# Ledger of designs, part 161: VH-VL binders against Large ribosomal subunit protein uL10m (mRpL10)

Target 1, 224 residues: Large ribosomal subunit protein uL10m (mRpL10), of Drosophila melanogaster (Fruit fly) (q9vpl3)
Amino acid sequence: RGKINIQRPKAPHYERARVVAVTQPKYPELPKAKSCFKTRAERTQQQQENPYNEIIAREVRNWLDHSRLVAFFHLSSITADDIFRVRVQLHKQNLHLKSYGSKIIEQAVKNTRYEAIVPLFHSNHCIVFSPDPEKTAALLRIVRRVPQMVLLGGIVEETMLSRNQLVAYAQMPGLHAVQAQLVQTLSQAPGHLIQQLQAHQNSFVQVLDVHAKNQMNEETPKST

## First folded at step 10 (VH-VL)

Design gb78 (from gb1 with light chain G31N; framework fv_anetumab)
Fold by ESMFold2-Fast, scan of step 10:
Structure gb78 (fold): chain C 224 residues (1-224), chain A 119 residues (1-119), chain B 111 residues (1-111)
Amino acid sequence: as target 1 above (224 residues)
Amino acid sequence: QVELVQSGAEVKKPGESLKISCKGSGYSFTDYWIGWVRQAPGKGLEWMGQIYPGDSDTRYSPSFQGQVTISADKSISTAYLQWSSLKASDTAMYYCATSFYYWGEFDYWGQGTLVTVSS
Amino acid sequence: DIALTQPASVSGSPGQSITISCTGTSSDVGNYNYVSWYQQHPGKAPKLMIYDVSNRPSGVSNRFSGSKSGNTASLTISGLQAEDEADYYCSSYDSYSTPYVFGGGTKLTVL
C-alpha cells in the first residue's frame, strides 16, 4: 500500500467542493451522456495495439535481417530475476535474448523465408540473436547452465539448423570447418528440419508426462 | 593452458596507497570475469568484487564498495586491486580468480598476494 | 545480510563418508542452482571441487558429490582419504548486485 504524504496536503477548494457535492440533494441527469464509453475505450485500445504490434513486428524482422546467428528455445517457468541474469551474461557475448508473442512473430515472418518457424512459437519460447555466428559456442556454454531454456534449433548464415546441427557447428573451429558444415546442411530439405524441431517438442512433452506420473505414484504411500 | 599470475608480497604502513596486479594468460582475457577474494589471517574467504575486462563492468561487495578500486587493462591482460589509503585491517591474502559466468564458479585461481599493513 | 552457514569443523576416519552442509538464511540464497564448493589446503589457493550444486570439474574425484534440498546444499566426500584434510567453502549466487557469497568454511580433519 504506499506511504501517505502528509507534507503535501490537497487544495482546500477541492476538499470543500467534494463535501458540498455529497451533501447536496440534487441529482442532475446529463441527457448528453451516451453509453458509448465502452465502445470508444475498446477502439482506442485496438488502435494502440495495432501500431504497437506493427512496430514490434518490424523490430523482429530487423533482428532477423541483421543477425547471422538466431537460436530458438523452449522456455520453461523462470523468474524475471533469473532470466534477467541470463540476459546480462548473454549480452556480454553480444547475444541478445528476446521474447515476443506468437502473433507478433507470425506477423513479422509472414511472406518471408522464415515463415516455416511459426509453429515453434505456439508454446513458451524465446529467441537469441547475434551478428556474430562465432558466438554459437559461447551461447551453448551459457545455456547449458539454464535448464529452463531448451534449444530447439536455429538459423546460421541464413541456413536453418536442427539442435544437433547447431551443437556440431559450435564444436567446429575455423572458417573452413564452418563453410564445410553449412554446405552439408544445405543438402537437407527445409521441411525435414522443421519436422525434426517439432518432433523434439513432442518428445519433451512425453518426457514431462512420464515424470509427472512417476511423481504422483511416488507421493502415494506404497505397501512394503 | 589458463594461468593467473599475481604480483609479489607487500609490506605497507597505514595511510599508504597500494595497487596489486593479476595477469591472465592462456585464455581470452576479455571474455571472462576476474574476481578478487580476500582472506584475513586464520579467517575464511570474502568476495570483494569482480570486473569484466571487455567493457570494464565492475561489481563490488557492499562491504568493500568505496574502500577499494578494481580495474583492468585489456592491452596487457592484467587486472588490478587498489587502495588509496591502507588500514591495518587490510592485512590479508588477496586472490584473483576467473569465471566465464557472472553468477558462476571461479575455476582458475592466482597464487595469492600477501599484503601486510603494520605501523 | 545473507550469510551461508557451515559447521566450523567435521571429522571422519579413512574410508568413511562425511557430509558438510551449507545453509542460506533467505529466499535469495539457495533458490538458484549455482552452488559451488572449494577445497583449500594450508598455504594454497582454493580449488574448485563442485559447481552448479552437483557437477564436478575435470580431474576431481567422483568421491566428491553435491546435492541441494530447499535452502541447504551439501557436499559429501565418500571413501575419505588423508589428502582430503583441508578447509571447505561453499559459495552461492546471491543477487544481481552481489553474485557471490561464501560460507564461513569448514575444517575437515581425517583421524
Scores: ipSAE 0.535, ipTM 0.755, lowest interface PAE 1.6, mean pLDDT 79

Design gb79 (from gb1 with light chain G31A; framework fv_anetumab)
Fold by ESMFold2-Fast, scan of step 10:
Structure gb79 (fold): chain C 224 residues (1-224), chain A 119 residues (1-119), chain B 111 residues (1-111)
Amino acid sequence: as target 1 above (224 residues)
Amino acid sequence: QVELVQSGAEVKKPGESLKISCKGSGYSFTDYWIGWVRQAPGKGLEWMGQIYPGDSDTRYSPSFQGQVTISADKSISTAYLQWSSLKASDTAMYYCATSFYYWGEFDYWGQGTLVTVSS
Amino acid sequence: DIALTQPASVSGSPGQSITISCTGTSSDVGAYNYVSWYQQHPGKAPKLMIYDVSNRPSGVSNRFSGSKSGNTASLTISGLQAEDEADYYCSSYDSYSTPYVFGGGTKLTVL
């Protein structure tokens, strides 16, 4: 049956629960503690730990631990067919496109050297993982033809790189490229790198407005 | 330098089997799709199908599904187009061409293989 | 099985501008910006002239340009030259299962 949305539970279980609910007596129901909006503990979503979120956060940490290439993207509105086509092409190159909520990403990278990247994920986003950093050139070649995906930055061999540094890395052959970028990035203040990544995000918001206006006249955004 | 070199012209009788080849060089063979395009005498181009050699994922035109087999051998950077039983209507020029994108253009083409099927 | 619709032939004189149309449906040309154009001289393999509706590969003359409106893509050749005389084919992305479809082809004659 091709691709099925595993996040959509099977209807029969839900329908049965609903039928049972309608047979309840006509008495006023007591307020439930967890529905009380006055509870301070429930006002702060950041303090609430959901077991589901922790499971997915572990999945994200696993991807980070086993990927030598991680690329961060802004994701504009895209059809299910288009994203599926992109996922298949990326998968051919051992590139794995994943999407996670901002809170899950924050939970996954908390107390790691990557914690500072959390602000990049306040807008709609997706992440591409690969165990092979030599696939950075292939990744950029694929996303060049996907205007809905805009590169923000990434991690190569555990080193955080800006958009421009990733583009430069893609033009370099072999191990020498990794060593050159490592020296360059380790010399940067973390705040400066985050400023560069956020600047690209802010520039993208401006570009997105222009792109949205030009989408129907077939203006193709160029990428290097 | 990217190059696709196809096998030589073939003259066959109806009912015979045939396998023609397309050898790629100057690029990463397993990172590009290889498509087969047919051109009957005096007619236009018809896309037959394409294969991704890295995992042998193959897509066929409905007109050619079940009528031909597309395959590839990564060890010698060669793609194949095969018929189990040729028909007179299979007389055509056959081109192989390569594309980095599944949905995209064919940027490099082979010189073509002329297949003539006559009784 | 069904090709995109192109005129069988077009003609022009040196220095003129000509346009070749390529009409598909809302599921191919109308849905995607993945339209390509190929030039084929007699007895030769096709050559890619335009991809993604309007982009030129390196080495292709800027006299060749592409555009699209609704379900119709167009190839325009300005400053027509004798060597432009050839067959021109459009192609488009169709679907995940059958990603490619070609147009019927247009014979360009330079008088």
Scores: ipSAE 0.613, ipTM 0.807, lowest interface PAE 1.4, mean pLDDT 80

Design gb8 (from ea2 with heavy chain I50Q R59K; framework fv_anetumab)
Fold by ESMFold2-Fast, scan of step 10:
Structure gb8 (fold): chain C 224 residues (1-224), chain A 119 residues (1-119), chain B 111 residues (1-111)
Amino acid sequence: as target 1 above (224 residues)
Amino acid sequence: QVELVQSGAEVKKPGESLKISCKGSGYSFTDYWIGWVRQAPGKGLEWMGQIYPGDSDTKYSPSFQGQVTISADKSISTAYLQWSSLKASDTAMYYCATSFYYWGEFDYWGQGTLVTVSS
Amino acid sequence: DIALTQPASVSGSPGQSITISCTGTSSDVGGYNYVSWYQQHPGKAPKLMIYDVSNRPSGVSNRFSGSKSGNTASLTISGLQAEDEADYYCSSYDSYSTPYVFGGGTKLTVL
């Protein structure tokens, strides 16, 4: 019958029950006969009706409105610990790293002067905000140590800048940098900036791909 | 030109207090971390901790937390390492070193301060 | 402090190539590309020779090169010269406890 007429070993009752539960056979759950599917249109409509998204969109607008420096980055795969370390270093320089979904960014900038930035966010991305445009040089120095973050461009004093223009701005001292970039922007055709920003992203991805392939090939011979 | 100049050698008895200094020049003192690295006689390098002078944020190694105090005075571009009560095991060379990043490497090093306790 | 593992001593002759290893774990050397190498002559402060695994500061000879494979970083010195005789320390970021952990050091002797 399986009955034992002696005292149980010193193992606690809760531990013994736990061991029995762990060793007990698990049966597969019956296939779910009922599912709730939403069409793409229904999911998109539900997102537009979500009040939480509007709250975050307002946060993004507040960052854009109160920041004199905004920098846009492509973000490759990075661990939570790595990005936290980068965020702390940026914060020391009054630079604030934020990540938002593309739909939230689109909602935030719709019908604003910043609407042109939406195409930058169709892939993995992050944004750095600062009230101090003189921190552009510090920002670029920090991100040189973060290969996962690739500069796409930015906004300085409400003026949209390409990657090259933002790098040039970082090298110019004080008031003259602001005035030079304003003059430069006035001479740009509206379409040129977006094309330059997207071209840089694609070119850098190709360079990284070639470099990665070369590094993998070099590592194999060195492993001998 | 970036330069870190440390205070002179110290000879102390166990139980005495000590404060050594590291003065930075040729760079933006408040935008760089200053770390302290210990080297016991004939031994290797040990990171003790570091400070960001711009906001006085400090990081200590677990081995030195509560054993020393790191501080900085940005008005005179000087960082400090302080003991409330020295022991013989504190006998070592102490280096200050600076980095733009709180991780990675120290770009510039001071000449070192030799501290001798209970000789 | 948790030290990275380096050989206590290495030796070479002028003109030879020598390699110094630095072994850690996945939380330091293996997990990050933040490995640096320092050269220390007797009675002198350390000097940065390599940062971010393989980059050289201005003024450091191209005879010094760095690499990493898994949990082990390596410093290679080619065309060995008498002035290279020194102690060499590796350092890495450690995600567990400290932004800096040093190796135990390697004494390079030029015979």
Scores: ipSAE 0.502, ipTM 0.720, lowest interface PAE 1.8, mean pLDDT 80

Design gb81 (from gb1 with light chain Y32F; framework fv_anetumab)
Fold by ESMFold2-Fast, scan of step 10:
Structure gb81 (fold): chain C 224 residues (1-224), chain A 119 residues (1-119), chain B 111 residues (1-111)
Amino acid sequence: as target 1 above (224 residues)
Amino acid sequence: QVELVQSGAEVKKPGESLKISCKGSGYSFTDYWIGWVRQAPGKGLEWMGQIYPGDSDTRYSPSFQGQVTISADKSISTAYLQWSSLKASDTAMYYCATSFYYWGEFDYWGQGTLVTVSS
Amino acid sequence: DIALTQPASVSGSPGQSITISCTGTSSDVGGFNYVSWYQQHPGKAPKLMIYDVSNRPSGVSNRFSGSKSGNTASLTISGLQAEDEADYYCSSYDSYSTPYVFGGGTKLTVL
């Protein structure tokens, strides 16, 4: 557990933190102070804001900004021993497994190019980050041995990819330029990726249903 | 193409130190775990430990923790198994083997190094 | 120390099929699909024959197959040949501190 020192970014580098603080727009507005009334329903819906959540949201955005590979997974029930084993193996390949609450992810990606990923995180989830997109093949090789992690999609070189597109990318020749061209070609149609990511959520539900039925019956262990 | 070549047989006395080697070739040495498996004469296989050469992260079996040292030199693609003080009970065949995963299986094996410890 | 149970020996004639069992607990063989099988000829290093319960590495004959039911994994060798005569070891994942737990080994004799 604590015998391996796995470094994680805690906050942006000092220079970057200054730039972020200076360039962030002010979000408080006067109309909020103008309102003198809240209904009981509005008060009941009021949630307590945790300042720590803002720090974690900044950590998530830092990971997204500095990673050329981001992969999204559904995470089924998994023991502490198993997830630790997987984290260590991923870390060996410069792949960093992180888990964040859905609210924190939404806060981190709000008003960014990554906002489209929010629907992927309505169930149990985890994210793998890497600065090295060439590690996509290693990522898939590791995860195929972890049935608790189901690939939903990802981002490669700032381009959002479906599960099938990530698999295709991983099978590319080891030439960086060819891999970059494929990423652009796979994701060139406007609007298609959002539909593909939503379809993968629906496909994932179907896969879970089929898997549950196959586990009960055991009559069709493999498709012919 | 993938090959693990181990050092030659050793004959030692109790109390002596020993370091045996395993050189990997034909694969990315720093991207695979390399493990040591012991086989006492006429007995079965025992996992001793393994190392990830890329960062020298080393894991030992509870039975061998503190009895041996596993190390690797990635500049020459070689892993090592070392004893500071040999015992007669260390007499065994020692295999190195490699795996992409920390768990599961060893894909490729060295030919073995026979270590005999006798007075 | 042997944690997984295998029969000490099995025998068969050329052309027959034999099965070697490997029995563990729900925390190793029963808890994971990380069972591998190794073939070892006298004086030689072990060779991986099966991984992930039933998968064969490239170059391993399709006469070798693996399966698992509950806490018992099995290696089946069909169409026995003289060169199959060897010791066979199973292995399973158990925990992070013991990622490899071997069986005691089974000597296969082809008569």
Scores: ipSAE 0.669, ipTM 0.836, lowest interface PAE 1.2, mean pLDDT 82

Design gb82 (from gb1 with light chain Y32W; framework fv_anetumab)
Fold by ESMFold2-Fast, scan of step 10:
Structure gb82 (fold): chain C 224 residues (1-224), chain A 119 residues (1-119), chain B 111 residues (1-111)
Amino acid sequence: as target 1 above (224 residues)
Amino acid sequence: QVELVQSGAEVKKPGESLKISCKGSGYSFTDYWIGWVRQAPGKGLEWMGQIYPGDSDTRYSPSFQGQVTISADKSISTAYLQWSSLKASDTAMYYCATSFYYWGEFDYWGQGTLVTVSS
Amino acid sequence: DIALTQPASVSGSPGQSITISCTGTSSDVGGWNYVSWYQQHPGKAPKLMIYDVSNRPSGVSNRFSGSKSGNTASLTISGLQAEDEADYYCSSYDSYSTPYVFGGGTKLTVL
């Protein structure tokens, strides 16, 4: 048995936080209180940025810009060993599993075409990226065996798709870029055309087969 | 239609080398794992190892690591199981089987290759 | 290297139900929902009957069902028929040393 602790956050010591809370003066909170000087107020207007967050946000933007397939998942409790095995299988299909904090995702997609995805990341999540949209069916086949990963939606060829649309896209044959557009209109034109052609061919084949069998039965000679 | 066709039965003497084959058809050969499963006479199934032909990533059971070599040739959709020096204890039926998942089930099986090693 | 534990044999009469158990540890059967069952008739290759604990492949009779409780998986065959007479093997994903581990096998006899 091994206990794997994957979380070692830098959190303030609980006892110190409690002591600070107890020693706080009890004053009425004034929403418009000017309790600080102008120079301090001006300084607090600066957004405090972590250089690490900007580097990772840039990495996320790079993945979004260079991936023709992006899939978003809710991630339930899963061990590091489990997700490593899933990553190996995904990697075989040129599918790249990444996990980023919600603040980093928000920073990465702010003021971009992808800003609409932010609400998907208010809970535990992960993202799968691929340069190959043809791998959508393979992705869904892999994740259906990982109940801890629940598909929320995705982006295919820069088009945002719901869960149901992405599932429908995976089932469609032909040109994937065109299929993404067809899913939004709920069109099944390729399959319908094939079925019509097969029906006509089957009717002709049946007539030919009956004729061939009648020909054989009528022309069966006996040897003496 | 998915099909795995294995090479014919082999009769060998101890110390001889052997290479048996498993040819896949009706599916994307490079997108599925091919595993080898051994069954000694009157005994149960033993997983020996598996290969992903797309990148030749090969995984072995600890019991068979160093005892056999698993390989694949993408150009002819064929996987191989090879011994450099056979032992009498290698007498068994050998099955190849394919799985889409690294950790998943084997959903298609070859017919088996009987290997007999005796003096 | 260590096989999952199955009974060596079970028996039943036509029309009855039988259950075959498969017991492992928390690193295989207990830790994952990746349990499979295979049927093997004499002289033939194994056939997949159940995957992911309880799912049936296309073409497998609904008389075959699977379940799991803790470290023990079970295969149940209802409405037992003569053609069900075969060896049955469980298999599970094993996170410790190998992606696959097989059970020792169970011989099913039908009267």
Scores: ipSAE 0.459, ipTM 0.719, lowest interface PAE 2.1, mean pLDDT 78

Design gb83 (from gb1 with light chain Y32H; framework fv_anetumab)
Fold by ESMFold2-Fast, scan of step 10:
Structure gb83 (fold): chain C 224 residues (1-224), chain A 119 residues (1-119), chain B 111 residues (1-111)
Amino acid sequence: as target 1 above (224 residues)
Amino acid sequence: QVELVQSGAEVKKPGESLKISCKGSGYSFTDYWIGWVRQAPGKGLEWMGQIYPGDSDTRYSPSFQGQVTISADKSISTAYLQWSSLKASDTAMYYCATSFYYWGEFDYWGQGTLVTVSS
Amino acid sequence: DIALTQPASVSGSPGQSITISCTGTSSDVGGHNYVSWYQQHPGKAPKLMIYDVSNRPSGVSNRFSGSKSGNTASLTISGLQAEDEADYYCSSYDSYSTPYVFGGGTKLTVL
């Protein structure tokens, strides 16, 4: 609370500060008589001219487009220290915790296939992104120790999953490619699932010869 | 299932170097933190530091920062605790222990390595 | 490093209940719900008894329970048995010595 005695750097810092000060326009105070009309026009113009929100909205869209795992959470009050610890653990598993304002998320997903998620973000929220959907089990294991984060649902391999479906996906063993194929198939007609499983089994049979055929005959769905 | 096996007891003179080991099995070695805990004769537990083998991120207690080196070799699922120059005060039981969580409890422990440093 | 404060010893008779306290600061016990308790028998490695203040790992008797109020965490052992005689250590996340600090330990004697 005492006076800070800091010696500022010379010309480069002062010149930068002057340029910023000169180039920043002051927003005019609205006259009382015209305040309603000007305020509406000014609000519309201010929202359209906010480059920060547009830049962050593009960042959100990039995360959505480049992540094979996206999980949505309701976030209760949490300290900066607690969220920092959670971020460290998540980052070790290639899981990236992000928090964005609801308006930014609405701008990011507007006119995209993700628009349906907007209602999830009308209260406090956070999102976890990962390029690796195999990390879903690790994500849920971490979040079970963070009661402030409540799982709402997610997107795996571009397929919307409810909370229960995401939990079920996390419990599936096996190869990444097999899990991805199963998630895609769960959102498709039952006939397509049979075709996909049959095609994979036929490939294994062709490679592994008679040994694999005998073992897989009882497991492989057959067309009738 | 999960097992941590530590190297055998060591008897050293002051000034000598030492590297003790902790081999993990029955779990994903690169997905768990491994910590080192010291217990001097007749004394309590002291957390020394921990490492995340997946990226070799290490965290040290201020009391042990610069006095020991923690490392891991993920190809053989083994963590290490190393001294460049031992002191008589380093005489203690050393435990390795693992935790899934950065902030969390150590749920599995090694059997301990007794290090005795005397002239 | 700087240890959390525990009583050096506590004693009880078979069938009684005892409580062991663990006092820290707002940067460790008071600031978080990441308190653990460990049991150590002579010559053996510690065993986790409680995590996250009050949760028991699989295989730990429900005679062991944990709680926290402000900067003080407590381990309560009900229905004392001879095998409970051991050293007990608390541990917490510490903002200064990330991630852990241990308590000084409490020797439990069952007589």
Scores: ipSAE 0.654, ipTM 0.824, lowest interface PAE 1.2, mean pLDDT 79

Design gb84 (from gb1 with light chain Y32R; framework fv_anetumab)
Fold by ESMFold2-Fast, scan of step 10:
Structure gb84 (fold): chain C 224 residues (1-224), chain A 119 residues (1-119), chain B 111 residues (1-111)
Amino acid sequence: as target 1 above (224 residues)
Amino acid sequence: QVELVQSGAEVKKPGESLKISCKGSGYSFTDYWIGWVRQAPGKGLEWMGQIYPGDSDTRYSPSFQGQVTISADKSISTAYLQWSSLKASDTAMYYCATSFYYWGEFDYWGQGTLVTVSS
Amino acid sequence: DIALTQPASVSGSPGQSITISCTGTSSDVGGRNYVSWYQQHPGKAPKLMIYDVSNRPSGVSNRFSGSKSGNTASLTISGLQAEDEADYYCSSYDSYSTPYVFGGGTKLTVL
């Protein structure tokens, strides 16, 4: 995370030295070189034998349970400097970028409502968490300038959304605009106030649900 | 609608202190970085540093670290650039500019504050 | 300090096209697509003309275009007009410690 250096770097070369040290153990899009010494099965077995996997899996479950916004990304090769600046910018908006191994995510979501996301994590990936779903627009604005991060989908208010649905959600009117629409409706038809408020709230929820279902159907090769 | 309004021109003597301001309006002040850019007479643009008003996270160019202080007061949507002791070499036009991204373009610029330091 | 190299001046005639270069290193201009261009008229604040190498902000004429090849970014102005006469500055991201660096600037004269 961004707390590796609590004090700001005194000189630019110090920051670069730290970035070099952090990136030294990682290959940019060369994971096949590491797999020459271990098969996928051997790597999977080693992860299963690691006692820290249970601790990390619990951390993942805690993030999922306490976040009202969760966004899933494919992550292409990215330098330590680039991921660090992106992480810092996201943190300014209460958005928390995390990366976990696919087997740890599988352990974390097994037998939970999130189990369906496992296939998203068979390639390089990262996840952004936030307790604030109104930050979806800020999230998408930030990642537009990070070509290494490709939005796959996410979860907003416990509802799974596709990439297109998240983009649509981010562009929807905020709560203030929704209130303005309700006031306009009440001014035009000053009748059953409670029914109108509930109808608008239900209509809004139904629009999101229908939009989500339609986009899910459009994204599947066999659904129209 | 987005506007950055800077304080007026200053004429100072070497050794004097100075604090100039940049007031933002028409956008979310705490969601954008505010940078300070210097332009010496007849010279090019030089980035001095920038601040994120939401948490006062401040970054400086190595050339200006320790020479100036950048600060912000989010309650009045105003950023500041301050010198404890001015030098004749501080004579320049000073611009504030705002960017949504830490690493990105400056979308909007203030009109500039001319600072003249002479004996 | 000025890290990016621009020609001091460039000139063209009305209706002509001109190109202004901005050369850096593989860590700044060459390493990422975060190159911006600013136009500055005498006595005025700079105005953003191009961001992310080739994108134009709303309200900027399509006569202005940007590109990049290796460590060199270019601003091209087509159909030159008298009001294009100004100083042009490039900028790029380099590192977390110095996220913003400018070029030396190029004075465009329209003859």
Scores: ipSAE 0.696, ipTM 0.847, lowest interface PAE 1.1, mean pLDDT 79

